# Ledger of designs, part 58: VH-VL binders against Putative dimethyl sulfoxide reductase iron-sulfur subunit B (dmsB)

Target 1, 262 residues: Putative dimethyl sulfoxide reductase iron-sulfur subunit B (dmsB), of Halobacterium salinarum (q9hr73)
Amino acid sequence: MTNYGLVIDQERCIGCQSCSLTCKQENNVPMGQFWNRVLTQGGDHVDTPSGDYPEGGDGGTLEMTYQPTACQHCENAPCVKVCPVNATYTRDDGIVEIDYDKCMGCRYCMAACPYNARVFNWDEPEHRPEDGTGDVAERPQGVVEKCTFCSHRVEDGLDPACVVNCPADARIFGDLDDDDSTVSKYIAEYDTHQLLDEKGTDPSTYYINGEMSPGRPWKSKKLESELDDDEAAKAARRRSGSVENGYDVTPHVPAETAGGDD
Below, E stands for the ipSAE of ESMFold2; O stands for the ipSAE of OpenDDE; V2 stands for 0.75 times the mean of E and O plus 0.25 times the DockQ between their complexes.

## First folded at step 20 (VH-VL; framework fv_bermekimab)

Design f04 (from e02 with heavy chain A108S; at its last look DockQ between E and O 0.01; V2 from the best seeds 0.00; counts 0 for: pae O 11.6 > 2, placed apart)
Fold by ESMFold2, look of step 20:
Structure f04 (fold): chain C 262 residues (1-262), chain A 122 residues (1-122), chain B 107 residues (1-107)
Amino acid sequence: as target 1 above (262 residues)
Amino acid sequence: QVQLVESGGGVVQPGRSLRLSCTASGFTFDDYAVHWVRQAPGKGLEWVAYIDYDGSYKRYAESVKGRFTISRDNSKNILFLQMDSLRLEDTAVYYCARATFTWGFRDSFDIWGQGTLVTFSS
Amino acid sequence: DIQMTQSPSSVSASVGDRVTITCRASQGISRWLAWYQQKPGKAPKLLIYYASNLETGVPSRFSGSGSGSDFTLTISSLQPEDFATYYCQQYYKFPYTFGGGTKVEHK
């Protein structure tokens, strides 16, 4: 069965906030709220997962590790367990969603989420533009909101907006139950970690540190499963590092000049 | 067993002030949002004000905003409505009403008091 | 503000009759609709919440239906204690608003 997940390569992430801003635009996220935030770690100034935008630091060793954080779409989701009306639920594909017609605004799920990934509409939400944007209905006062893995895009065969619009190609989305997916290959090939792993929530988002991956190896907006054979072949070559843009970039070195003991 | 009891209604002059109280018993008062709802004689129901379970969030009907103040003392299980600058159109029976579910925000009212009448001298 | 329009304003009925009361919202409110019964000199009593969920202790002859903008309360077989005024109430968003009421009277 499909089980969607996300890999974020922190070695590639440049902290530009494109993911958080694109998320707001794609999902009609209310003014003053963020579903996706990029946090910083470094020197004497360290954020916890809370969604605060980083400010410059003073007096420390200059090092910036960027921590993009949103709902982790947990397989053992405390937010699902505590919802008294079953408004929060897990789809068959692993995406955790909220049925806004059932949500009564009790906020138990906010108290239960260790990632602080949920926001609450105390007042009528404000949007820019005023009437919202295209593909996602505005949410009313009195409901909880969070990252949806852009399920509306995924159902149309497209990657989430934050994945497509990452300029560093640091975000890879795919099927964790498909061993041939890029997300599964990167989890197998790189040392990854999950946020607050000790809490037992079983997050579907993984983070790469220490060794830079090739990043997202296809350029189109499509889910990896929707690539045609030519696109899939190009993505596979980019993952391996054998070619770039479909051309072999490995230099040809004649045997007589291959030595390098000087 | 579970009950809400209003008090503090009476006959006042226009422009004066009055404080209503609502005493809760038989349930855990600080688990519930509470409301004030009023009903003019022979007329329908009008929502007046809301206060969340811990008192951190409040809302008012436009007709009373700036004149009425809702508050609660969870240690004493009491809800209050301070009514200032009273007008003739404020004549009503005032009910306190409990939200149906704990921490309920978008919610109906499962427990009502019997009401306290506010009216004016001629 | 969401306007709630009840129909009819009154119903003349006999014990045993099936009584249907309608409530219309001025905009979609999903299923965030409650029904209350009120007898003279008494506080309202919750009958139905979330359009169709029967409150504890309410007889099964009461039922609610509807979603969006159009809702009904049905009393399948009127009893003598059911002569009262009935109100609908939206709780989709503030300010919460009530219908004008429907008085069910003995024919």
Scores: ipSAE 0.504, ipTM 0.778, lowest interface PAE 2.1, mean pLDDT 87
Fold by OpenDDE, look of step 20:
Structure f04 (fold): chain C 262 residues (1-262), chain A 122 residues (1-122), chain B 107 residues (1-107)
Amino acid sequence: as target 1 above (262 residues)
Amino acid sequence: QVQLVESGGGVVQPGRSLRLSCTASGFTFDDYAVHWVRQAPGKGLEWVAYIDYDGSYKRYAESVKGRFTISRDNSKNILFLQMDSLRLEDTAVYYCARATFTWGFRDSFDIWGQGTLVTFSS
Amino acid sequence: DIQMTQSPSSVSASVGDRVTITCRASQGISRWLAWYQQKPGKAPKLLIYYASNLETGVPSRFSGSGSGSDFTLTISSLQPEDFATYYCQQYYKFPYTFGGGTKVEHK
């Protein structure tokens, strides 16, 4: 049985917000709303550290980390439990979804979510950005929406947009029930934590503690704008079979869930 | 030089099986996903099958699903297409093609073989 | 499945002409579109990837534009070697699909 999950290496996260933007574009998320957020842990503002810079070579107190946060697709999802009309449900593959035809906009699920991962459509959605994929229909006014792990892509054997477009290779997606999956290997080999584990939600998202994961192989160090004009960079646009530490660092959706064959 | 070379095509009877091969050279074969694409005589291009760089993921066109099997031997730099239960509508030049990635997304086919023809005996 | 509607099916042109080929997807595919050139008896050749990126070694007279569902391949000044059949392809999701092709012929 397939159970999709996500591993995030916070040390690799550079706070670039690519995941947030990519998600918005891919999923036609309304103006002012975000399914995928990158929060700053530090100072009072985004991208600001806490503490003081050292003087005279002494130890400083500066500290800043990023906390990428979206729907955690919990195995014990409070949002599923509180939905009075069963609009929120867990799929067989572990993805938590919303049936927008059933959603009555009561927002109980928003209150129940300890991660604040859900958003409400107060207005009729605008197609923003205009060059979005359009593969996911916009949601009507008066419903709740959230991250779907890009189920429309996953069903077609593709990784979530936020995963494939992470320039820091900080995100790994796969089947948690497959011991040979990259995501399972990472969870097995690295120290990880789940957000608000004391709440008993059992998130399908794991954060790596204090270790740099190999990440997704990328052979080019050039900027995106340089990749298009460089033959060598183009040749580097591939999944590499050579992985650091013996791990397959190429996340993919299992074939059985995407209509693929073994 | 980066190259793909197909082989194994020929004349076959309906209902029979045929195995196509595609040999890669000039690049690291196991770094790339590869596809089969076919073209019936005088017709357009049709995607047939996909296999990931390590063979862990495969996809097929509905028209060949259950009949064709894509596989690869990375130690030998060879891609295969096992074609079973062949039909007249499978008549085509079969191409293997290398696929790239763009920012982690699957991308276009930048290298193609010369193709191998599969036809049926009348 | 995503249907790719390519137009025209054929175009007669002369050397030096501007040639425009269009491709419409049945749904939004962002920029995950490629253009290929195929000459008789030869394998397809990649011209444009990601809707507008010119493949290495392809002449600058070729250009691609579009996003979402409507795409265009343009040959600014047709050369003798450009008489061929051109195909668009979406690679946004499986199954990958091609347009029906456009044959560029001598006028």
Scores: ipSAE 0.000, ipTM 0.505, lowest interface PAE 11.6, mean pLDDT 83
ESMFold2 (binder alone), look of step 20: mean pLDDT 93; pTM 0.950

Design f05 (from e02 with heavy chain S56N K58T; at its last look DockQ between E and O 0.88; V2 from the best seeds 0.00; counts 0 for: sugar tag NYT H56, pae E 2.3 > 2)
Fold by OpenDDE, look of step 20:
Structure f05 (fold): chain C 262 residues (1-262), chain A 122 residues (1-122), chain B 107 residues (1-107)
Amino acid sequence: as target 1 above (262 residues)
Amino acid sequence: QVQLVESGGGVVQPGRSLRLSCTASGFTFDDYAVHWVRQAPGKGLEWVAYIDYDGNYTRYAESVKGRFTISRDNSKNILFLQMDSLRLEDTAVYYCARATFTWGFRDAFDIWGQGTLVTFSS
Amino acid sequence: DIQMTQSPSSVSASVGDRVTITCRASQGISRWLAWYQQKPGKAPKLLIYYASNLETGVPSRFSGSGSGSDFTLTISSLQPEDFATYYCQQYYKFPYTFGGGTKVEHK
């Protein structure tokens, strides 16, 4: 059975926000709302580190990390459990969806989501242009909406918009139940974690645990150029889409049927 | 046991203000959105205003927007409709109504008050 | 705003008759439609919600059908207590709007 999942390689993530914007465009997400966010862990503002810059290269405390975050499409989804009208449901392919014709706007699912991944349409959706530019219908007032893994694209054999439009190829989408899929190979080969794993939600999203590289926790004791040859080479292999075991590192699902970047 | 009771209606002069109240009993008031609906004599029903369960979100019909204010005191189980700059067209029986489902944003009205009449002096 | 067109405006019927009332929305509203019964001098009473769900305590002779733009309230066998005015209402989006009403009268 197909079970779709997403791997995010934070080592490749450059915090460019392309995934956030392309998601908004593709899915006609209303103004002021975002299904896909790129959060900064660090200072008080986006793209700012915490701590102090070291004097003379010593004693610095600067730290910053990018945390791309959307609906995690949890296998044990609290949002599905709390929905009083079964508007939120898990598809056979593992995608968590909302039936907008059933959603009554109670927002229990928003309270239940530990990732704050859902947004609510208080007003009629506002877009610019007004009719939207995405390939999916707008959602009405009074419903909750969130990431769908671009189910409309996936059904056509295409990757989610955020995946195909990632300039750094940091996002890998595929069938978690297929051991030969790129996403499964990544999870098998790299050290990964899931967000808030202690909550027991069992997310279908995995983050690669990285080293000192773009998008990873940066401590001011070393510059990227000061990384040893082995670490730099390892990081370079990951960024180039090469794996040690010879796997083809492509962000497409499946590689032979995956669609283009329309 | 579950009921809404409107009060505050009466005879007013055009341009004056009136405050309607709706007292809830028999249910957890602060779990429900509530509405005002009015009915002119011999006419149909007209939705007037909406307030969410926590009072932080409101909606108004265009005909009353800027003149009427819906509010609630959840500690006292009371819904209010402040009506300012009243017009002859505002003549109606005013009903308060409860949304059917707890925490629901969009919903039908399962509980209605008996209504309170607002009329104008000639 | 969504306009609700209700028909007929009135119907004369006898006890035991099948009565059908229709409501058309100016746009698609999925199933976010309710039906109310109102008797003279009384507040409206909810009969049907979400187009076809029977409210608790409402007799089974009442039924609702439809989705999108066209909806129907049916009374399978009219009873003496059913002579009243009936209203449809959309609650798909604000502002909520009612149909013009249908008065069911004695033939």
Scores: ipSAE 0.845, ipTM 0.929, lowest interface PAE 0.6, mean pLDDT 88
Fold by ESMFold2, look of step 20:
Structure f05 (fold): chain C 262 residues (1-262), chain A 122 residues (1-122), chain B 107 residues (1-107)
Amino acid sequence: as target 1 above (262 residues)
Amino acid sequence: QVQLVESGGGVVQPGRSLRLSCTASGFTFDDYAVHWVRQAPGKGLEWVAYIDYDGNYTRYAESVKGRFTISRDNSKNILFLQMDSLRLEDTAVYYCARATFTWGFRDAFDIWGQGTLVTFSS
Amino acid sequence: DIQMTQSPSSVSASVGDRVTITCRASQGISRWLAWYQQKPGKAPKLLIYYASNLETGVPSRFSGSGSGSDFTLTISSLQPEDFATYYCQQYYKFPYTFGGGTKVEHK
């Protein structure tokens, strides 16, 4: 009864693009296409910064919020409902996948997806299928593609590539139906939101904004369910945060970024 | 009721240009991709070109790349094939053909025109 | 390019006969295969798409089968109007390509 999901801590994210580029390498994503994109938020509109540049020598008030965005692997997926040939489907573990032998390239699922998470392979793909941590299928011309939650890695007991290779440990992947999983604990314990929640798609990706989480609390590339007892105990301790151990997982930013108050 | 009608074929000299037209009726033309397919006299079928429903993407057979241009005017329900630098090998009946499914990319052809003949003289 | 090889190039048959035409792709094309019928002086007519799906208005005596590289069109009981040339076509990837045709003729 597994139900995979993803938590992204926007307070930890530094906008480095590692998740986007690692996704291209791991999944053999064609030249000119991205399955994951990092957007900038914080101004009046999407992709604009917020704050001011400093006057003289102080640090200023410029702030940025980054929003890594890919397929949300929705539980109420409009892309699945609209596919006339059932090429797009939801697996028993909650991952939304595409059967490329059935996809006829009509792109109805692209029109139905409110996240613009789907791309179409118009051209002969330019890619390197031998890169990454395992076998990756050549991307077919004439099909729609998107983030797969790296199902090929997950089936081998590994976390998605974008999760493992995030230098800020901002990405946590796991079983939403396991109350003991880190993703479930973070959703219960932190203020999270889902993108375009009002559209009723029921995304499997959650975003933390406001209070910073401990991040991904284990360092191996394994799925959390594959950790040995020592690794699991260490991850549990990192989630808890302890003054006794000298680690504080809820830091505030330095005062140089603060705005004015009364 | 659903219909495609080609026009613009004729006798032409090698190296010259010709423009074929295909007029659609009885269906929502701008919902469908359209193709050109040709058939040399006494020979089989050869796919020539593709244009997507909105006109923003095209593909060509290698034998015609750089010489032929497919286009469409969705406001008038017309498909075009501009044929430049014509060769004797281009002698054929030219058909326009509709993709079976709305917005279709990987698609068979469910509606065909009657064809228009392109031939050569010295 | 994907080459499509039809066999036979011609078949002589009588009304009521079962006729089988094969089509072989030079590489795997999954089920992205169509069959067309063409009578002299006429445009091709779609019979079968996606290897086995019967087009609207096509008699049920026509059937298609196959996947991957090998495909078959079957006419279960030949009728007088079925004497024609039949073409297969792959539409797995551009350029789309047709088989050489199979002429079905009266004995």
Scores: ipSAE 0.468, ipTM 0.759, lowest interface PAE 2.3, mean pLDDT 86
ESMFold2 (binder alone), look of step 20: mean pLDDT 93; pTM 0.955

